# VHH binders against Tetrahedral aminopeptidase 4: the designs that were tried, part 7

Target 1, 336 residues: Tetrahedral aminopeptidase 4, of Pyrococcus horikoshii (o58468)
Amino acid sequence: MERIVKILREILEIPSPTGYTKEVMSYLEKFLKENEVNFYYTNKGALIAGNHPKPELVVIAHVDTLGAMVKEILPDGHLAFSRIGGLVLPTFEGEYCTIITRKGKKFRGTLLLRNPSAHVNREVGKKERKEENMYIRLDELVEKREDTEKLGIRPGDFIAFDPKFEYVNGFVKSHFLDDKASVAAILDLIIDMKDELEKYPVAFFFSPYEEVGHGGSAGYPPTTKELLVVDMGVVGEGVSGKETAVSIAAKDTTGPYDYDMTNRLIELAEENNIPYVVDVFPYYGSDGSAALRAGWDFRVALIGPGVHASHGMERTHVKGLLATKELIRAYIKWKG

## First folded at step 1 (VHH)

Design d02 (framework vhh_7z1x_3)
Fold by ESMFold2-Fast, scan of step 1:
Structure d02 (fold): chain B 336 residues (1-336), chain A 122 residues (1-122)
Amino acid sequence: as target 1 above (336 residues)
Amino acid sequence: QVQLVETGGGLVQPGGSLRLSCTASGFTFSSYAMNWVRQAPGKGLEWLSGISYSGGRTSYADSVKGRFTISRDNAKNTLYLQMNSLQPDDTAVYFCARHGYSSSWYRDFDYWGQGTQVTVSS
């Protein structure tokens, strides 16, 4: 197993639904410390890392994932929930999850349709999946609301779904490749470049709020001029993305990316024989979109590994992860 | 509570060398990146060099790269700046500064020493 995949597996196993990112940030702190990279936290809890005193390029990827939050304890003691981010409910049905209390206590459960037994519900196969007709079945002996309250579970507790990581024939399958795949590419690159990072005016920004649309809104070093967003490429009908290549986005829903920055990325991919595609995303926003809407005067571009079945049971390939890492490297070196 | 004390400044001829030391107290020195900053007469602050908490990473301003070497001894809570090939333009007060981990950028330092005067005479 490639080192980039080992790193990815490790961060995927750490729950980080948007709003609950301290555990994954602790992993990143340890990683950065072991590789002698300086870091600090912004007020919102983003982690900024780098060894150059005047970063002009910020490379941003998000650590937060889709998830849910306990909305209500139902009369039978099981849980109603509210989604965090654009989680596609049918693709998570039957997934195991961890309920995380505000005091850090953890409980197990499963996302199911309400009244899920086929033998008493003829609608199980036909019912449209919505928050109001699904629930989290808690793996505790509960029969009434008070039983669950005694466990310490309450509305506002986080729900993190299992990633279901598998690595087979170079393919990586897991929930939350969006965007932990990009985080892993950056971390693997940091190991490669650790003896020379101080030479390049770059900082890395590990964003905790992308899936709810404001991760990129604040916290940039004052010397920042360019933002390179590393987030998934899209694989599907009407787009060019491939799991075995890095996607370079020319445009998403919020408009075109910076012309000169995008052209430089394309030229660097060609010069360095990096597998790439150029794409236009019909339904897509990023931390770059958030930065621009917040009024940051940056040139912004976006790249990332091609991901199939985004926001559900995702897949990419180690070749796409490595292509993404190499394009980030090429861009950083060009800026020096 | 936090204290940084610079020593080793003085008068030196062009082409000469000096070694500055900064002794730290009141915090866990080995947990913080450290920096050297100078201020020439009538000018603003200029960042010169930084070193990671472990000493494994160093960085330099272009104006001093190849001439100055930053180092640290975590057992002695001491930061060093070895200055070679000194020029009249290196005349300044030299400060050591602690990197603030809650700050928005590497030039945002939370504690500074009193400074030590370096004069390079023509």
Scores: ipSAE 0.000, ipTM 0.211, lowest interface PAE 16.6, mean pLDDT 88

Design d03 (framework vhh_lunsekimig_d3)
Fold by ESMFold2-Fast, scan of step 1:
Structure d03 (fold): chain B 336 residues (1-336), chain A 121 residues (1-121)
Amino acid sequence: as target 1 above (336 residues)
Amino acid sequence: EVQLVESGGGVVQPGGSLRLSCAASGFTFSNYALYWYRQAAGIERELIASISRGGYTNYVDSVKGRFTISRDNSENTMYLQMNSLRAEDTGLYYCAKLYSGSYRPTYFDYWGQGTLVTVSS
C-alpha cells in the first residue's frame, strides 16, 4: 500500500542517528496529534503513544539509526569519525552524509577511504575498510584544521548518512529500513485503528537507543505485561526470512522469545492468511533483549518485515511491510 | 483552554439512579475518546467507563450492565447513566481527556474537578 511507503519515505528523510532523534520525534508527535492519539515522552526521550489508560501490551519499534560522530578534525580540515552502532563500513563507502553541529548547523560530506584516488593509491581496492583507514570528506573549501574549526564543526557533532530511498516494483531500497520500516508499519496501522485504540489495552513505544543496546531498558507504562518488538526480519543464508512476508522470531542470540506469545502470533498469521515465516536469528538482539536484561518481568515476542543486507544497503518489499502491519493489528485485536 | 465540567452527582438510596454529565470546551469534542474515573476515599482513581471517537464503549466489571456511557457531539457533552446503584459506587466521579497511557501525568492530560456520588440508606 502506497501510504505505508509514503510514510516510510518521509521518516527515512529525517536524520536520526542514535543520540540525535529530536527531529524524527517531532515528526511522530505531529503525526500523532493529526490522528488524535495521546502521547508522552519518557525521561530518555522515548515517545509513548496510545489511547488506553492501562496498557498491558506495548508495541515497540526504534526510530534511531546507525550513523557516526565526528572524532577529530584532520590536519587537512577533513574529518575522522567514530561509528554509532554496528554500521558495516564497506556498505556505506561513497555515501553522502550530513554533519550536524551541536548548534544545529548542517554540512555535507562523503564517507571515503583515506587517500581515495586510484591514480595515486594502489591499495584502494585492497585496503581494509575500518575507521582508521576512512574519513569524511567535507564539502567545504578547507585545507587545514583551523578552516573547519571556523565553520563551527567540533568533535562530538553527529554524522547522518543519506538513506538513498528507492521504490521499484514493490521493492523498497534504503539504508535504515532497520527499523524505520517497522515505525512506518505502526504509523500506518494507527491511521487504520485511531477511532478504536482506547478499546484495546495497547501502547506504542518509539525507542531512541536500540542501535546501542539500551533503548528497551526503561520507560514502560506500569501496567505493561507483554512486549511485542517490531524490528526487521533477516533475509539470507541459513534463515527463512522473506522480503514479502513478516518474520516471527522464535529465538535470537539472547535466547528464545516467549513460547505462548510466539505461538499466538503464528496462529493469528494463519487465521488471517498473513504471509509469514518463523525464524531463528544467529546474530541478533533487540529492545526486547534490553528489556529482559534490565529485569522487566515481561513476556516478549519479536516480528518484523524481512530485510535483505541488514546494517548496509537494505531492501524489503511492500508486501512484507503490509504483512507486518496486519499481524500487529491481529495481535492487538486478539488482546481486546 | 481545555475545560471539563462534571455535574449530576448527589445523594441516592441503594437501587437508585443518577445521570452524570461532562460538559467539554476548548477542543474538537468529536475527535477524542473520553473517560469516566471514580475515586473512593483512600483508594486510587479507577477507570470505570470509556467511549471512543467512534462510539465504542468499555466498562469495568463491577459496573457492567448497570452503567451506560454515551456522548452527544452536537452538545459537546459525555454522559454516565448509573442504574441499580450500590454503596460501593460511592465516590468522586471524574471526566477525563487523556494524552497519557500511564500514571505519569502529561501537560496534555485534562481532568474535571469531580462530582460526588453518595449511595446511602
Scores: ipSAE 0.000, ipTM 0.177, lowest interface PAE 16.8, mean pLDDT 88

Design d04 (framework vhh_7sr4_2)
Fold by ESMFold2-Fast, scan of step 1:
Structure d04 (fold): chain B 336 residues (1-336), chain A 120 residues (1-120)
Amino acid sequence: as target 1 above (336 residues)
Amino acid sequence: EVKLVESGGGLVQPGGSLRLSCAASGFTFSSYTMGWYRQTPGKQRDLVADITYGGSTKYGDSVKGRFTISRDNTKNTVYLQMNSLKPEDTAVYYCARSRGYSGYDLFDYWGQGTQVTVSS
């Protein structure tokens, strides 16, 4: 297994639904210490890493994932939930999950349609999948609300879905490649560049609130002039993205990315023979969008590995991960 | 309560050596980048050297090859070994804890300083 895929697998296995990122940040801290990279936390809990005293380029990727939160304990002891971010419910049906209490205690469960047994419910195949029609079935002996309360589960507890990682013929299949794939590319690049990182005016920003739209809104080093967002490219009808290439976004729903920065990325991809596509995303926002709306005076561009079936059971390819890593490298070196 | 206490300064002749020590307390020392800065009268503080929690080092151009920074995480101490001292090295030397990146405004705690004088 390629080192980038090994890193990706490790971070995918750590639950990090938006609002619950302590465990994944602990992994990043250990990784950075082992690779001799300085870091600190912002007040909102973003992790900023780099060895240059005056970074002008910030490379940002998000560690938080789609997930859910316990909304209420149902009369039978099982759980109603509220989605965190734009989680596509049909694509998570039958998935195993971990309920994480505010005290850190963990329980297992499954996302199911309410009344899911086909032998007593003729609507199982046709019922719309929405929060009101689904629930989390706890793998505990519970029959009433009080049973679950005794376990210490309450509204406000996090629900993290299993990533279901598989690596086959160069393909990586998993939930949460958005955006752990980009995080893995950055971490793998840090290993490559650790002995020279101090030479380049760059910092890495690991964002904890992207999936709810405000991860990029604050916390940048005061010398920041450019923001390179590393987030998934899109694979599907009407877009150019490929799992085997890095996507360079010219525009998303919130408008065009910086013209000159985007052109430099294209030029660098061509000069370094990196597989790439240029794309326009119809339904997409990023930490870069959040930074600009918050009033940051930055040039912003976005790149990332092409991901199929985004916000559901996702897939990319190691070739796209490596292409993304190489384009980040090329841009950093161009800045030095 | 973060505390940094420097020692080892003094008067030395050109070509001589000194070793500065900085004893740290009140935080998890092994998790922080530590540095040495110096200040001459009427000038701003300049980076002499820093050392990351992993042991990676950075030096100011004027001291490369002459000074060596090191740390002992079991003693919560950072050291600066100064060799081949020159009159231009005369300054007050400050120990500092970094909150992240190297640079004056990114260091959040400073020691009181120790005077180094290089003179015949």
Scores: ipSAE 0.000, ipTM 0.209, lowest interface PAE 14.9, mean pLDDT 88

Design d05 (framework vhh_6fv0_2)
Fold by ESMFold2-Fast, scan of step 1:
Structure d05 (fold): chain B 336 residues (1-336), chain A 121 residues (1-121)
Amino acid sequence: as target 1 above (336 residues)
Amino acid sequence: QVQLQESGGGLVQPGGSLRLSCAASGFTFSKYAMYWVRQAPEKGLEWVSTISTSGGYTYYKDSVKGRFTVSRDNAKNTLYLQMNSLKPEDAAQYYCATPYYSGWKTEFDYRGQGTQVTVSS
């Protein structure tokens, strides 16, 4: 297994639904300490890392994932939930999950349609999958609300879905490649560059609130001039993304990315023979979008590995992960 | 075991000067960037200054630029903060830190209470 894939597997195994990122941040802290990279936390819990005292380039990727939160304990003791982020419910139906209490206890469950037995519900195949029609079935002997309350489960507890990681023929399949794939590319790059990071005016920003739209809104080093967003490329109809290449986004829903920065990324990919595509995303926002909406005077560009079936059961390829890593490297070195 | 020990704080009048020192041990000091951070009773932890591994690059919080100077002596494993033109808002407990062991949301790697700077006025 490639080192980048091993790192990705490790961070995928750590639950980090938006709002519950301390466990994954602890992994990042240990990783950065072992690689002699300095870091600090912002007030919102973003982790900023780098060895240069005046970073002008911030490379940002998000550690938070789609997930859910316990909304209500139902009369039978099972759970109603509220989605965290743009989770596509049909693609998570039947997924196993972990309920994480505010005191750190963990319970197992499954996301299902309410009244899911086909033999007593003729609507099982036709019913729209939305929060009101679904629930989390607890793997505990519960029959009434009080039973679940006694376990310590309460509204506000987090629900993290299993990533279902598989690595086969160079393909990486998992929930939450958006955006843990990009985090893994950055971490693998840090190992390669650890002895020279002080030379480059770069900081890495591990964002905890991207999936709810405000991870990129605050916390940047005051010297920041450019933001390189590392987030998934899109694979599908009407876009040019490939799982085996890094996507360079020219535009997303919020408008075009910085012209000069985008052209430099394209030129660097060509000069270094990095597999790439240039893309225009029809329905897409990022931490870069959040930064610009918050009024940050940055040049912003976005790159990332091509991901198929985004916000559901995702897939990419190790070649796209490595292409993404190499383009980040090339851009950092060009800035030196 | 990483150990950071601050000294040089005290009571000073507005406009006065203090030189803080931080003695580091238990790690290869010359291979890590160092930070000065401070905490006033009514406020959270504030980053004040950064110095690169070699001392060739320094960075400051806007409110202290031109008044504070960070430096280091890698041969003595010591970090310094020269504070000039001190203002009442500079009054705080001052800590030296490396993100390696002491981030803003992590437990402080301090043996003592840091060093207190009081500006009377």
Scores: ipSAE 0.000, ipTM 0.166, lowest interface PAE 16.1, mean pLDDT 87

Design d06 (framework vhh_7b2m_4)
Fold by ESMFold2-Fast, scan of step 1:
Structure d06 (fold): chain B 336 residues (1-336), chain A 122 residues (1-122)
Amino acid sequence: as target 1 above (336 residues)
Amino acid sequence: EVQLVESGGGLVQAGGSLRLSCAASGFTFSSYAVGWYRQAPGKQRVVVASITSGGYTKYSNSVKGRFTISRDNAKNTVYLQMNSLKPEDTAVYYCAADRYYTSWEPSEYDYWGQGTQVTVSS
């Protein structure tokens, strides 16, 4: 297994629904220490890493994932929930999950339609999947609300879904490739470049609030001039994205990315023979969008590995992960 | 609790040398930029030198070529080697830590030490 895929597997195994990112940040902190890369935390908990005193380029990727939160303990002891981010419920039905209490205790469960047994519910195949008609079935012997309260589960506890990682024939399948795939590419690049990072005016920004739209809103080093967002490319009808290439986004729903920065990325991909596509995303926002909306005077561009079935059971390819890593490298070195 | 403690100040003749030390505790020292500032009587605190977590250094024009800043992350300590001292270098020297690399502005540093007096006589 390629090192980039091994890193990706490791970070996918750590639950990080938006608002619960300390565990994944601890992994990143340990990784950075082992590779002699300096870092600090912003007030909102973003992790900024780099060895240059005056970074002008920030490379940003997000560690937070879609998930849910316990909303109510139902009369039978099982759980009603509230989604975190744009989680597509039908694509997560039947998924196993971990309920994480405020004291750190973990319990297992499954996302299901209410009254899910086909033999007593004729609507199981026809019912629209929405929060009010689904629930988390808790894997504990509970029959009433008080049983679950005794376990220490309460509203406000996080629910993290299993990633279901598989690596087969170069394909990586998992929930949360958006955006842990990009994080893995950056971490793998850090290993490659650790002895020379201090020569380039770059910092890496690991963002904890992208999936709820404000990860990129604050916390940048004061010398920042350019933001390179590393987030998934899109694979599907009407877009150019490929799982085996890095996507360079010319535009998303918030408008065009910086013209000169985007052209430089295209030129570097061509000069270095990196598989790439140029794309226009119809329904897409990022930490770059958040930064611009918050009033930061940055040039912003976005690249990332092509991901199929985004916000559901996702897939990419190791070739797209490596292409993304190499384009980040080329851009950083060009800034030298 | 975060703490920075300066030492190594004293009285020295013009042309002499001193080495200041700043010992840090209560935070992840290796992740912080550290600067040396000085304040002469009746004047505002001004920057002298800084070193980032990655070891990159910057000096004010008044000390460039005479002073050298360095750090030892294993000992959680930053040093300021002061050579060819002049009467104009007389001041209280402060150590400051900044999590945003090297901001260079006194008001932007997160943590300050208590200071150490340096007096240079002719």
Scores: ipSAE 0.000, ipTM 0.164, lowest interface PAE 16.7, mean pLDDT 88

Design d07 (framework vhh_nb_b201)
Fold by ESMFold2-Fast, scan of step 1:
Structure d07 (fold): chain B 336 residues (1-336), chain A 121 residues (1-121)
Amino acid sequence: as target 1 above (336 residues)
Amino acid sequence: QVQLQESGGGLVQAGGSLRLSCAASGRIFSTYAMGWYRQAPGKEREFVATITWGGSTYYADSVKGRFTISRDNAKNTVYLQMNSLKPEDTAVYYCAASPYYGSTLHEYDYWGQGTQVTVSS
């Protein structure tokens, strides 16, 4: 297994639904310390890393994932939930999950349609999958609300879904490749560049609130002039993304990315023979979108590995991960 | 919570040398940029030098080529070697630690109490 895939597997196995990112941040702290990279936390809990005292380029990727939160303990002791982010419910049906209490106690469960037994419900195949029609079945002996309350579970507790990681023929399949794939590419690059990072005016920003739209809204080093967003590319009808290449986004839902920055990324990919595509995303926002809406005067561009089945059971390829890493490297070196 | 302690200040003749030391808590030292600032009587506090944890160094133009900043990670100490001292270098020198990479902006969270450097003409 390639080192980039090993790093990816390790961070995927750590639950990090938006709002519950301390565990994954602890992994990143240890990684940065082992690779001799300075870091600090912003007030919102973003982790900023780099060895240059005046970074002008910030490379941002998000550690938070889609997930859910306990909304209500139902009369039978099982759980109603509220989604965190744009989680596509049909693609998570039957997934195992961990309920994490505010005191850190963990319980297992499964996301299911309410009244899921086919023999007593003729609607199981045709009922719309939405929050009010689904629930989390607890793997505990509960029969009434009070049973679950005594376990210490309450509204506001987090629900993290299992990633279901698999690596086959160079393909990486997992929930939450958006955006842990990009985080892994950055971490693998840090290992490669650790002895020279101080030469380049770059900082890395590990964002904890992207999936709810405000990860990129604050906390940048005051010398920041350019933001390179590393998030997933899109694979599907009407887009050019490939799992084996890095996508360079010319535009998303919030408008075009910076013209000069985007052209430089294309030129660098061509000069370095990095597999790439240029794309226009129809339904897409990022931490870069959040930064611009918050009033930051940055030039912004976005790249990332091509991901299939985004916000569900996702897939990419190690070639796309490596292409993304090499384009980040080329851009950082160009800024030096 | 965190403490920075300067030492090595004193009186020196113009053209002389002096080495300042700043002892820091291990937590700050291992993850932060370390810097030196100075404040002369009647003037604002100004940047002198900074060193990142990775060892990159940056200097104010007025001291470049004369002052050298270094760090000893084993001793949790940052040093400022001051050569070819001028009367204009007379100031209280402050050690600072920054989670903001030692920027020349007002970003330092932790400051020492200062050590006086006096350069006689």
Scores: ipSAE 0.000, ipTM 0.173, lowest interface PAE 15.9, mean pLDDT 87

Design d08 (framework vhh_7z1x_3)
Fold by ESMFold2-Fast, scan of step 1:
Structure d08 (fold): chain B 336 residues (1-336), chain A 122 residues (1-122)
Amino acid sequence: as target 1 above (336 residues)
Amino acid sequence: QVQLVETGGGLVQPGGSLRLSCTASGFTFSSYGMNWVRQAPGKGLEWLSGISWSGGSTSYADSVKGRFTISRDNAKNTLYLQMNSLQPDDTAVYFCAKGGYTFSSRWAFDYWGQGTQVTVSS
């Protein structure tokens, strides 16, 4: 298994639904210390890393994932929930999850339709999957609300779904490749470049609030001029993305990316024989979108590994992960 | 194991000059960025200047820009700070530090020296 995939597996195992990112940030802190990379936290909890005192390029990827939060303890002791981010409920039905209390205790459960037994509910196969008719079945002996309250579970506790990682014949299958795949590419690149990072005017920004639309809204080093967003490419009908290549986005629903940055990325991919595609995304926003909406005067571009079945049971390929890493490297070196 | 030793401090008149040196051992000096930091009496730590592993890039705090010059000699494992036009407010203990100080007053340095006292007095 390639080092990039090993790093990805480790990060995927750490729950980080938006709002609960301290655990994954602790992993990143240890990683950065071991590789002698300077870092600090912004007030919102974003982790900024780099060894150059005047970074002009920020490379941003998000550590937060889709998830849920306990909304209500039901009369039988099981849990009603509220989604965090654009989680597509049908694609998570039957998934195991971890409930994380405010004191850090963890409990197991499963996302199910309410009254899920086929032998007493003729609607199981046809009922629309939405928050009102689903629940988290808690793997504890509970019969009433008071039982669950005694465990220390209450509204506001996080729910993190299992990633279900598998690595088969170069394919990586997991929930939350959006965007942990990009984080892994950056971390693997840091190992390669650790002895020369101070040479390049770059900082890495690990964003904790992308899935709810404001991760990229603040916290940039004052010398920042360019933002390179590393987030998933899209594989599907009407787009050109490939799991074995890095996607370079020319446009998403919030408009075109910076013309010169996008052309430079294409030129660098061609010069370095990096597998790439150029894409135009429908229904797509990123931390770059958030930065522009917040009024930052940055040139912004977006790249990332092609991901199939985004926001559900995702898949990419190690070739796309490596292509993404190499394009980030090429752009950083070009800025030096 | 890692050792950083600062020298060159002392008493100097306002408007005078001093050159500080920091000798490094126990690590591959030429592979790491280096920094100068000071602490004035009754004040917190203040980052002053940084230099890349090769010496090709330098940075300075606004308080010392134009007056101080950072340099290094990788063959001698030595870091320097040339201090000109010294003011009473420059009175502090000066430290060299291994690792990057990159974006703000928040620091992530691996190792610090013992410091050298600089006193600017009339």
Scores: ipSAE 0.000, ipTM 0.211, lowest interface PAE 13.6, mean pLDDT 87

Design d09 (framework vhh_lunsekimig_d3)
Fold by ESMFold2-Fast, scan of step 1:
Structure d09 (fold): chain B 336 residues (1-336), chain A 118 residues (1-118)
Amino acid sequence: as target 1 above (336 residues)
Amino acid sequence: EVQLVESGGGVVQPGGSLRLSCAASGFTFSSYYLYWYRQAAGIERELIASISSGSYTNYVDSVKGRFTISRDNSENTMYLQMNSLRAEDTGLYYCARYLGTSYYKDYWGQGTLVTVSS
């Protein structure tokens, strides 16, 4: 297996639903220390990495994932939940999950429709999948709320879904390629560039709150002028994205990306024969959107590997991961 | 279109020297890691030396201290200076741009022959 895919698998195995990112940040700290890259945390827990004292380019990707949180313990001892981010419930039905208590105890469960047995419920195939119609079935001997309370589970505990990683014929299938695929591309690039990183005015920003819309809202180095967002490209009807290429977004729902940055990225992809597409995303926001709404005076562009079935059971290709890595490299080197 | 063109091969006696060149076009040369590979008849192509975009170098043990890889970003050219040549250095030498995966195209030159004899 390619090193970029190995890194991606390792990160995917670490649960990081938005609000529960310290474990994945610990992985990043160890990675950065091993590669002799300086880092610090912002007050909100974003990790900023780089060896240049005055970074002007920030390359941002998010470590947080979609997930859920325990909302209440039901009368039978099983769990009602609240989604974290835009998790598409039908695509997670039947998925195994881990309930993580605030003391660090872990319990297993499954996301199911309420009253899911076909032999007592003729609506199983027709019922709309939404939070009020679903629950987490806990893999413990519980019959009443008090049983589950005794285990130490309570409202506010995190629920992390299994990623279901598979690598076959160059395809990477997993939940949470949005955006761990981009994180892996950056980490693989850091290994390549570690001996020269101090020469370029760049910092890497690992964002912990993108999926709930405020990861990019604060914490930038004061010298920042440009933000290169590395987040998934979209594969589907009406868009250009390909799993085997890096997507360069010209526009999303919050408007066009910076004209000069976008054109430079296109030119660099063409000059370096990097497989790319230029795209316009109809229903899309990013940490770049959050930065601009928060009033940061940045030029912003967005690139990322093409991902199919976003916010559900996702797929990309190692060619798209490598194309993304090479375009980030080209842009960093062009900046100085 | 990515192109890599090697030159500088030839016949040389043991203990002699040769300098190989690899002229590149069709990509931003300064941004890429570049490689020299060697292939003897009936043997799989092996990595001999690499150079990063920042000019950091790596060598296979058998050529350390004898071969020097370098790059000239203004001329879009990579070099391999080969000193103290041995009979076992005989082979086709290829320059390459490689993205680190079997799923991506390796861009290769046509090769230049180095023969170390008598």
Scores: ipSAE 0.000, ipTM 0.133, lowest interface PAE 18.8, mean pLDDT 87

